# Designs tried in a protein design chat: VH-VL binders against GTPase-activating protein and VPS9 domain-containing protein 1 (GAPVD1). Part 36

Target 1, 239 residues: GTPase-activating protein and VPS9 domain-containing protein 1 (GAPVD1), of Bos taurus (Bovine) (a5d794r147to385)
Amino acid sequence: SYLLQVLRYLIEFELKESDNPRRLLRRGTCAFSILFKLFSEGLFSAKLFLTATLHEPIMQLLVEDEDHLETDPNKLIERFSPAQQEKLFGEKGSDRFRQKVQEMVDSNEAKLVALVNKFIGYLKQNTYCFPHSLRWIVSQMYKTLSCVDRLEVGEVRAMCTDLLLACFICPAVVNPEQYGIISDAPINEVARFNLMQVGRLLQQLAMTGSEEGDPRTKSSLGKFDKSCVAAFLDVVIGG
Key: E = the ipSAE of ESMFold2; O = the ipSAE of OpenDDE; V2 = 0.75 times the mean of E and O plus 0.25 times the DockQ between their complexes.

## First folded at step 17 (VH-VL; framework fv_ontamalimab)

Design e6 (from e1 with light chain S32R; at its last look DockQ between E and O 0.79; V2 from the best seeds 0.00; counts 0 for: pae E 2.1 > 2)
Fold by OpenDDE, look of step 17:
Structure e6 (fold): chain C 239 residues (1-239), chain A 121 residues (1-121), chain B 112 residues (1-112)
Amino acid sequence: as target 1 above (239 residues)
Amino acid sequence: QVQLVQSGAEVKKPGASVKVSCKASGYTFTRYGINWVRQAPGQGLEWMGWISAYNDNTKYAQKVQGRVTMTADTSTSTAYMDLRSLRSDDTAVYYCAREGYSWRDYGMDVWGQGTTVTVSS
Amino acid sequence: DIVMTQTPLSLSVTPGQPASISCKSSQSLLHRDGKTYLYWYLQKPGQPPQLLIYKVSNRFSGVPDRFSGSGSGTDFTLKISRVEAEDVGIYYCMQSIQLPYTFGQGTKVEIK
């Protein structure tokens, strides 16, 4: 494939030559990232993998009819009417109010963690049908960057994982209609919000150990196995 | 189908207590609260109070404060309203009504069929 | 407590003719989030109340389009474009911006 050749070229001449390839990739605006995403979106085998992997957990999320799984206390409060705030949380500014809000935040966090674990599980079990072309290009990326003296192997692995989540998996989680994963069920605002939350957490897990993590999700990260997403990469590139 | 089914009519003496039940079905019980509203014969609607099926928090109207206890049983999806020290002016039809949280807040969107409570000597 | 005042208290309408009910609140029902917490209920004879309009102008599921709500702040109106026999009952406005929830006195709608 000509596109694969171009992607390999970009690994060699854009990523490898970068002073900070991790930062470059995180911006998502470099030629490699853009082309990788476009290539993935046009790949039939990728659609099959994403559908096989994400259809069930997304459908379950849609059927469960959850509320907004908001984990920001301030944003959580804003989702309730004044009367409801008083009823549910008590007097504004009181210790009880703060406690009750936190309890709801904790509950939402637990639900999100459970959802994300479900998604991770499906990713792991369906890795056998991961697109060969994507597997190849990620392997090329790993091999090429692992030879760069200034880069640690762990850092290179993290970059590969982050690429897969940010440019391939998470976009499909957040917009399953675009990827043909969900076509027969409407996704309402609540479900869309929760899918975005799942996408964010997955991406955060890929970035574990980096300085680029979102502080809002750090508390949730402690509830995951640190190697849960890394294990996915091991299966993709052969360990 | 979403519905609230209330217990049957009650006849009580002054000073007695009454406990009305409201069984919910067709939806996730814990994602909604239950309001209690009563209506005296030929009169309008009066809000009595509210209970959260999520965390069991309650708010009561001042008029019935101290005499009313609202509870919710999540295992049976049933809300209860216990009214004590009954008076003749407590004679009314009592309704339970569902009210959602956050984006599900359409007001009292589902009502029980009502429970007639008669207080007479 | 917020006082809800309805006018008129009774209305007799010829079938097919329009009807209008006013509801005024003693305080603004507009919250800082831009939502106005005014609701309309209909209680048909021998039945529990049923939700018609939520947050001033939104028809609840199953409510005919002949029903419409309007207003802002403290002044609200429920309109029935063409009254039908099935519309007979008592209409209540309600506020839920502040506890306790309070209802209007009710407007009895009858057919001539």
Scores: ipSAE 0.691, ipTM 0.901, lowest interface PAE 0.6, mean pLDDT 93
Fold by ESMFold2, look of step 17:
Structure e6 (fold): chain C 239 residues (1-239), chain A 121 residues (1-121), chain B 112 residues (1-112)
Amino acid sequence: as target 1 above (239 residues)
Amino acid sequence: QVQLVQSGAEVKKPGASVKVSCKASGYTFTRYGINWVRQAPGQGLEWMGWISAYNDNTKYAQKVQGRVTMTADTSTSTAYMDLRSLRSDDTAVYYCAREGYSWRDYGMDVWGQGTTVTVSS
Amino acid sequence: DIVMTQTPLSLSVTPGQPASISCKSSQSLLHRDGKTYLYWYLQKPGQPPQLLIYKVSNRFSGVPDRFSGSGSGTDFTLKISRVEAEDVGIYYCMQSIQLPYTFGQGTKVEIK
């Protein structure tokens, strides 16, 4: 197809020739990033994959109807009126108040980790349904960039992970109605917040080892099943 | 259908105790607290206290502090208000009212039908 | 405790005419989170109170748009643009910024 040929051309002459192709890719303003996004958004098999992978965990999130899974203790406190804070946490400024706030933060973190691992599990379940066209272009990126002496193999694999998780899957998690994954159920403000938390953590998982990683999420990164992400990547790039 | 259904009217003598129940249905009981508000004949509304169905924390109005105990049974979705050492000025209609936490906080949005407690000698 | 003062305590209104109820608190109901914790309730004859307005000006679900709330800080107003027979009852303002929650004395609204 002409679009796949252009994408392959851009790997060769835009990404390969860049002095920092990973940063160029992550910034999302280069021609490859823009065209990849447009191609994947118009690809029917990509819509099928995203729906098969994301519909069920998103519907489960909507049914569970959790409150905001806020993990910043100051933002958590501000979600409650002063009267509610006294009811839930006790006297402001006391050790009990600080303890009860931390207990709720820890509970929210545990719930959020479980939620993200659920999404990762559905990725594992649907690994072999990944669109052939996207698999081909990711494989071409891996092959072409692995020939570049200044790029370590680990960095090339990290770029493939960036593309798959942060540029393809994460936008669909955050905006599932835009991608046609959810059409029959409204996504209220709280569900949106929690989906954004999932998207943030998936993006941080893709960015593991990046200096731009959020310090708050680094303590949680060891709790995720990274082996499923690595296996998914290996299938997509052919080993 | 969100409902709070209270126990029936009670007639008590001074010095006795009364326990009013408030059974919740149609919503997740542990996501809301329960306020107790009373109204003496011909008078306004008086907040008596609150219990968290989430963690059993309570707060009581100073006027009834030491005489009231509020509890919640999450297995039956029922809140209770036990008022002891009754006096004639405790004669009132007692209401339970749910109140949400966080994004569900519209104030006391659903009220029980009321329980008339009459204290007379 | 925060004292809530309503005026008037009684209103007699010709059907179709407006009504206005004032509520003043002894302390500001505005918290540093930018929210103001002032509520309006209607108690119709023989019924429990029902929520009309939450956080000053927000109509609760199913409340007709003839009801509106306004105000800030310590001074609040409930307006009924055209009083109907079903609006008869006692109106209470209430604060929930701090415990104990406190109500105004009530304003009885009657049709002439």
Scores: ipSAE 0.401, ipTM 0.726, lowest interface PAE 2.1, mean pLDDT 86
ESMFold2 (binder alone), look of step 17: mean pLDDT 94; pTM 0.958

## First folded at step 18 (VH-VL)

Design f1 (from e1 with heavy chain D105G, light chain S96Y; framework fv_ontamalimab; at its last look DockQ between E and O 0.51; V2 from the best seeds 0.00; counts 0 for: pae E 5.2 > 2)
Fold by OpenDDE, look of step 18:
Structure f1 (fold): chain C 239 residues (1-239), chain A 121 residues (1-121), chain B 112 residues (1-112)
Amino acid sequence: as target 1 above (239 residues)
Amino acid sequence: QVQLVQSGAEVKKPGASVKVSCKASGYTFTRYGINWVRQAPGQGLEWMGWISAYNDNTKYAQKVQGRVTMTADTSTSTAYMDLRSLRSDDTAVYYCAREGYSWRGYGMDVWGQGTTVTVSS
Amino acid sequence: DIVMTQTPLSLSVTPGQPASISCKSSQSLLHSDGKTYLYWYLQKPGQPPQLLIYKVSNRFSGVPDRFSGSGSGTDFTLKISRVEAEDVGIYYCMQYIQLPYTFGQGTKVEIK
């Protein structure tokens, strides 16, 4: 494939030559990232993998009568009318109010963690049908960057994982309609929000140790096995 | 099918108490609250209060504050409204209505069939 | 308490003709989230109230498209494009933005 050759070229001449390939990839605007995303979107095998992997957890999220899994206390409060705030949290400005808000935040965080773990489980379970072409290019990326003295192997793995999540998996999580994963029912605003939350957290898990993470979700990261997403990469590239 | 089924009609004397039940079915009881709304004969609707089936939190209208107690039994998916020190002006049809916690914004989307409470000497 | 005022209190309509009910609130029902917490209910004779419109203009499930809601801030309108016999009853507007929840007086719609 000509596209694979170009991607490999970009690994050698864009990523490898970068002073900070991790940052470059995180921005998602480099030629490699853009082309990788486009390539993955055009692969039928990728579509099959994503459908097989994400259909069930997304459907479960859609059918569950969940609220916005908001973990920002201030934003959480704003999602409720004054009447609802009073009912749920009590008198505004009171210690009870703050406590009740925090309890809901904690609850939402727990639910979000559970959802993300479910998604990760399905990812691992279905890795056997991971697209060969994507597997190859990620493997090439890993091999090439692992030979760069200034980069540690762990960092290279993180970059590979981040690429897969940010440019392949998470876009499908957030917009399953575009990828044909969900077509029989519209996704409402609440579900969309929650899918975005799942997507964001998945991306953050790929960026373990990075200061680029959203501070609002950092507390949630501690509830995960740090190796959970790394294990997915191991299956993809063979360890 | 989502439904709320209320207890039967009550006839009480002034000063007595009445307890109306509202049995929920067809949905997860703890994910919704229950409002109580009453309607005097030939009059409009009056909100009485709300209870969370999740944590038993309650809010009552000032008009009935001190005389009303709302409870929820999660084991039977049943909400109760206890109104004490009944007066003639408490004569009304009493409705329970479901309200979700979600941002879906449906408000009171499911109502019971109503319970007629008559207070007379 | 927020006062809800409906006009008219009674309306007699020829079948097939349009109907319009006004509801005014003493305070704005617009929340900081950008949503307006005005609801419409219909109580048919001998039945409990049923939800028609939520948040000013959204038809509840099963509500015919001849019903429409509009308005903003403190002024709201429920319209029926062509009144049918099954539309007979008392219509109530209600605010959900602040406790206690309050209803309009109700508008009785009858067929001529």
Scores: ipSAE 0.302, ipTM 0.705, lowest interface PAE 1.4, mean pLDDT 91
Fold by ESMFold2, look of step 18:
Structure f1 (fold): chain C 239 residues (1-239), chain A 121 residues (1-121), chain B 112 residues (1-112)
Amino acid sequence: as target 1 above (239 residues)
Amino acid sequence: QVQLVQSGAEVKKPGASVKVSCKASGYTFTRYGINWVRQAPGQGLEWMGWISAYNDNTKYAQKVQGRVTMTADTSTSTAYMDLRSLRSDDTAVYYCAREGYSWRGYGMDVWGQGTTVTVSS
Amino acid sequence: DIVMTQTPLSLSVTPGQPASISCKSSQSLLHSDGKTYLYWYLQKPGQPPQLLIYKVSNRFSGVPDRFSGSGSGTDFTLKISRVEAEDVGIYYCMQYIQLPYTFGQGTKVEIK
């Protein structure tokens, strides 16, 4: 189609010619990023893929009776009244207080990692349903940018991961109603908070090797099942 | 449905002990505390103490300090209040109440049906 | 301990008319986190207490719009815009800022 040809053109003449094409792509204001988003949002096969991939893990999260999975220790402490903080953590300012707060943060991080790995697992399960036209343009990006000597193949693969996770999957995880993934179940405030946490970690996973990534999130990035993401990417770019 | 179901009414003599149970269902028991509140006949509400199902920490009201033990059994999602050395002024309805989400700030949002404890000769 | 004082201790109200209950605390219920920890409960005849209002003015789930809370510092008010038969019972204010948690004496609301 003509739109795919324009996207291919922008890979060649906007991304390839950029001094830092990954940063340009991530910024989201270049012509390629804007057109890719518009194309994917209007593509019926993309909606089918997102629904097939995301509906079940989102529904499981909605049914699961889990509290807020807060990982910022200061925000976690604020969830509790002064009386509750004393009862749960002990004397404010003590080493025990800090240790008990950190234990709860670590427990919440472990639950978030399990949730994100669940989403990644459904991505693996639906890899071969990925829209052909999106696969084609991602493959063209990989092939074109792999010819650029200043870009190592690992960085080009990271750019493809950026596009797939942060620019395509993550917006649908954060706003599933807007993408038609959830039509008959309300999303309460707790579930919304946890979906946003999943989206944040998915976006940070896509940003590996970038200095703009959240340092707090980077400490937990090694806990994700990256092999499923790599396998998905290999299928999308043609092996 | 979030629910707290308490054990049945008890009649005791002065000096005896009573153990009231409070079985929780419909939520993650270890993420919340259980308060115990009593109400003497025709009187107001009096907080007796609290236990965390998370780490078994307890706090007791001064009036019952030394006479009360609160426990939680995570395997059965049940909280217990054991009140010893009963006196006639311990005659009351005893309620358990879940301590609500601190983030939402609800306080005691779910209450049990109450357990009548009568202390008489 | 924070003393919670309610007035009046009883109200007799013609159905459909408003009711207002005052609660005063012996010290401020405003915490340094910017939140005020004043709560209202209703105990209907033969039932356990039920939460009506949390943090001064927020209605709990399922509580009708005719209930409203207001106030700041040490002075608080619960209003019922139009008393119905099912509103009969004893209303308690409670502070949630420090242990021990303490309740007001209760305000009995009856239909006249």
Scores: ipSAE 0.155, ipTM 0.573, lowest interface PAE 5.2, mean pLDDT 85
ESMFold2 (binder alone), look of step 18: mean pLDDT 93; pTM 0.950

Design f2 (from e1 with heavy chain D105S, light chain S96Y I97N Q98S L99Y; framework fv_ontamalimab; at its last look DockQ between E and O 0.44; V2 from the best seeds 0.00; counts 0 for: pae O 2.2 > 2)
Fold by OpenDDE, look of step 18:
Structure f2 (fold): chain C 239 residues (1-239), chain A 121 residues (1-121), chain B 112 residues (1-112)
Amino acid sequence: as target 1 above (239 residues)
Amino acid sequence: QVQLVQSGAEVKKPGASVKVSCKASGYTFTRYGINWVRQAPGQGLEWMGWISAYNDNTKYAQKVQGRVTMTADTSTSTAYMDLRSLRSDDTAVYYCAREGYSWRSYGMDVWGQGTTVTVSS
Amino acid sequence: DIVMTQTPLSLSVTPGQPASISCKSSQSLLHSDGKTYLYWYLQKPGQPPQLLIYKVSNRFSGVPDRFSGSGSGTDFTLKISRVEAEDVGIYYCMQYNSYPYTFGQGTKVEIK
């Protein structure tokens, strides 16, 4: 495939030559990232993988009828009227108010963690049908960047994982309709929000060790097995 | 499937009390409040009150204030409405209805099947 | 208390013809958050009420597109573009702007 050749070229001449390939990839605007995403979206095998992997956990999310899993305390408060705030959290400005808000945040965080773990589970379970072309290009990326002295192997793995999540998996999680994963039922605002939250956390998990993570969800990362996303990559490119 | 199932019909004497139950299923009980709405024969709908399944806070309509107690049992996902000192004008079908807490909720989007309470001498 | 007033109280409609119900509130239902908390319910014969429209103009899940809601401030309208037999029942507007929640008197819709 000509596209695969171009992607390989970009690994050599864009990523490898970058002073900070991790940062470059995180921006998502480099030629490699853009082309990778486009390539992935055009692959029938990728569509099959994503459907097989994400259909069930997304459907579960839709059926569970959860409220907004908001983990930002300020945003959470804004979802309620002043009267509702008082009813749920108590007097504004009080210690009780802050405590009750935090309890709800914690509850939402716990549910998000559980959801994300389900998604990760399905990813691992279905990795056997991971697209060969994507597997190849990610392997090429890993092999090429692992030979760069300035980059640690762990960092290279993180970059590969981040690429898969940010440019392949998470877009499908956030917008399953576009990928044909969900077509029989509309996704309401609550579900959409929660899917975005799941996508965000998945991306953050791939970005282990980075200071560029969202501080609002940083605390949630500690609730995950640190090796959970790494294990997914191991299955994709081999341990 | 999200549903609210209410207890059966009640016949009471004036001055007595009635307790109607509303069992929730198919959703996280604590993430919604429960409203109680009644409808007298041939009349419109009347809001009675609201209870939070999250923290048990309540809001009652003034008309039934002092005579009504709403409770929620999270262990059984069941809401209760206790109405005391029953009068003939309390004869009605009583409904429980789910309501999300957020402004972005759909209001009372799920209703029970109703419980007929008849108050007669 | 916010008083909700519906007009008409009864409506007989030929199948396939449009219907319109008005609901007026004694106070503005526009909340400080910029949303208007006016809802429409339908109670079919022998059934509990069911949600049709939330926040003035949003159709609830499963509600046919022949139903539409409009209005602002204190004046609201529910329209049925083509009335069907299954649309028979009593329609209620309701405000969630403030406690106590209050309903309109109801509008009985029948087939002519």
Scores: ipSAE 0.060, ipTM 0.636, lowest interface PAE 2.2, mean pLDDT 90
Fold by ESMFold2, look of step 18:
Structure f2 (fold): chain C 239 residues (1-239), chain A 121 residues (1-121), chain B 112 residues (1-112)
Amino acid sequence: as target 1 above (239 residues)
Amino acid sequence: QVQLVQSGAEVKKPGASVKVSCKASGYTFTRYGINWVRQAPGQGLEWMGWISAYNDNTKYAQKVQGRVTMTADTSTSTAYMDLRSLRSDDTAVYYCAREGYSWRSYGMDVWGQGTTVTVSS
Amino acid sequence: DIVMTQTPLSLSVTPGQPASISCKSSQSLLHSDGKTYLYWYLQKPGQPPQLLIYKVSNRFSGVPDRFSGSGSGTDFTLKISRVEAEDVGIYYCMQYNSYPYTFGQGTKVEIK
């Protein structure tokens, strides 16, 4: 279609010519990113793929009576009133307070890892349903940017992962009702927060190749099933 | 279904002790507190104390402090209230009620069915 | 201890008519965190208490919109816009502001 050719043109003349094309892509404000989002949002096969892939894991998250899966200890503490902090963690400033806060952070991280691995598993199950036109543009990005001397192949592969996860899949994870994935259940504030945490970690998986990842989640990145993400990417880009 | 199921009625003599159990199901036991509230025959509600299932921290009403011990067993999702040196004015229905934190700060939102404790000579 | 005083202690209401229960605390229930920890419970005959209203005016899940709470400081009110047979029981206000947590003496609501 003409829009696919414009997208390929922007790979060559916007991303390829940028000093830091990965940063430009991740900001989401360049012409390529805007048009890719618009193209994918209007593509019926993309809606079918996102629904087939994301409906079940999102529904499972919505049914669970789960707390905010906060992993920053300071933000976790702030979610509770001072009276509740005493009840849960004990005397502020004590060793037990710090231990109980860290135990809750560790528990939340484990639950979040399990959730993200579930999403990754559904991505693998639906790999061959990925829209052909999106596969084509990701493949064109890989081929075009692999020819750039200043970009290592690992960084180009990371950019393709950024596009797939951060620009296509994660917006649908965070706002599934806008993508028609969920229409029969409300998404409360806690569920939204946890979906955002899933989206953040999926995006972080894309960042492990060449840019410093978020330190708060860095130690947990080895716990994810990265082989499923790598297999998905290999099918999409033909590698 | 979120439920709190309490142990059965007990008859005790003055000076004895009683241990009432409160078994939780249908929710994450360690993420809620348990309050104990009693109701003497024909009377209103009296708060006795709470326990945090997360860290075993407790707070007791001063009237019963020194005579009560509240515990929680996370392996069985069961809270206990042990009341010692029983007197006739301890005759009451004893309720457990869960307490939410953070976005679940609704107060005591789920109550057990109550346990009747009768203290008579 | 914060004393919670309810009025009236008993209330007979014609079905479909409004009811109003007052609760007065001996101290302000405005906590230093800016929130007011005043709660309303209903104990139906033969049942444990059930939560109706949390933090003055918020209806708990499943509570009909004919129940409403209001007030501030030391003076609080529970209103039932149209009393139905299922609303019979004893209503308690309760403060969660400071230890020990205390209840009002109860207001028995009956259909006349």
Scores: ipSAE 0.541, ipTM 0.800, lowest interface PAE 1.7, mean pLDDT 87
ESMFold2 (binder alone), look of step 18: mean pLDDT 92; pTM 0.944

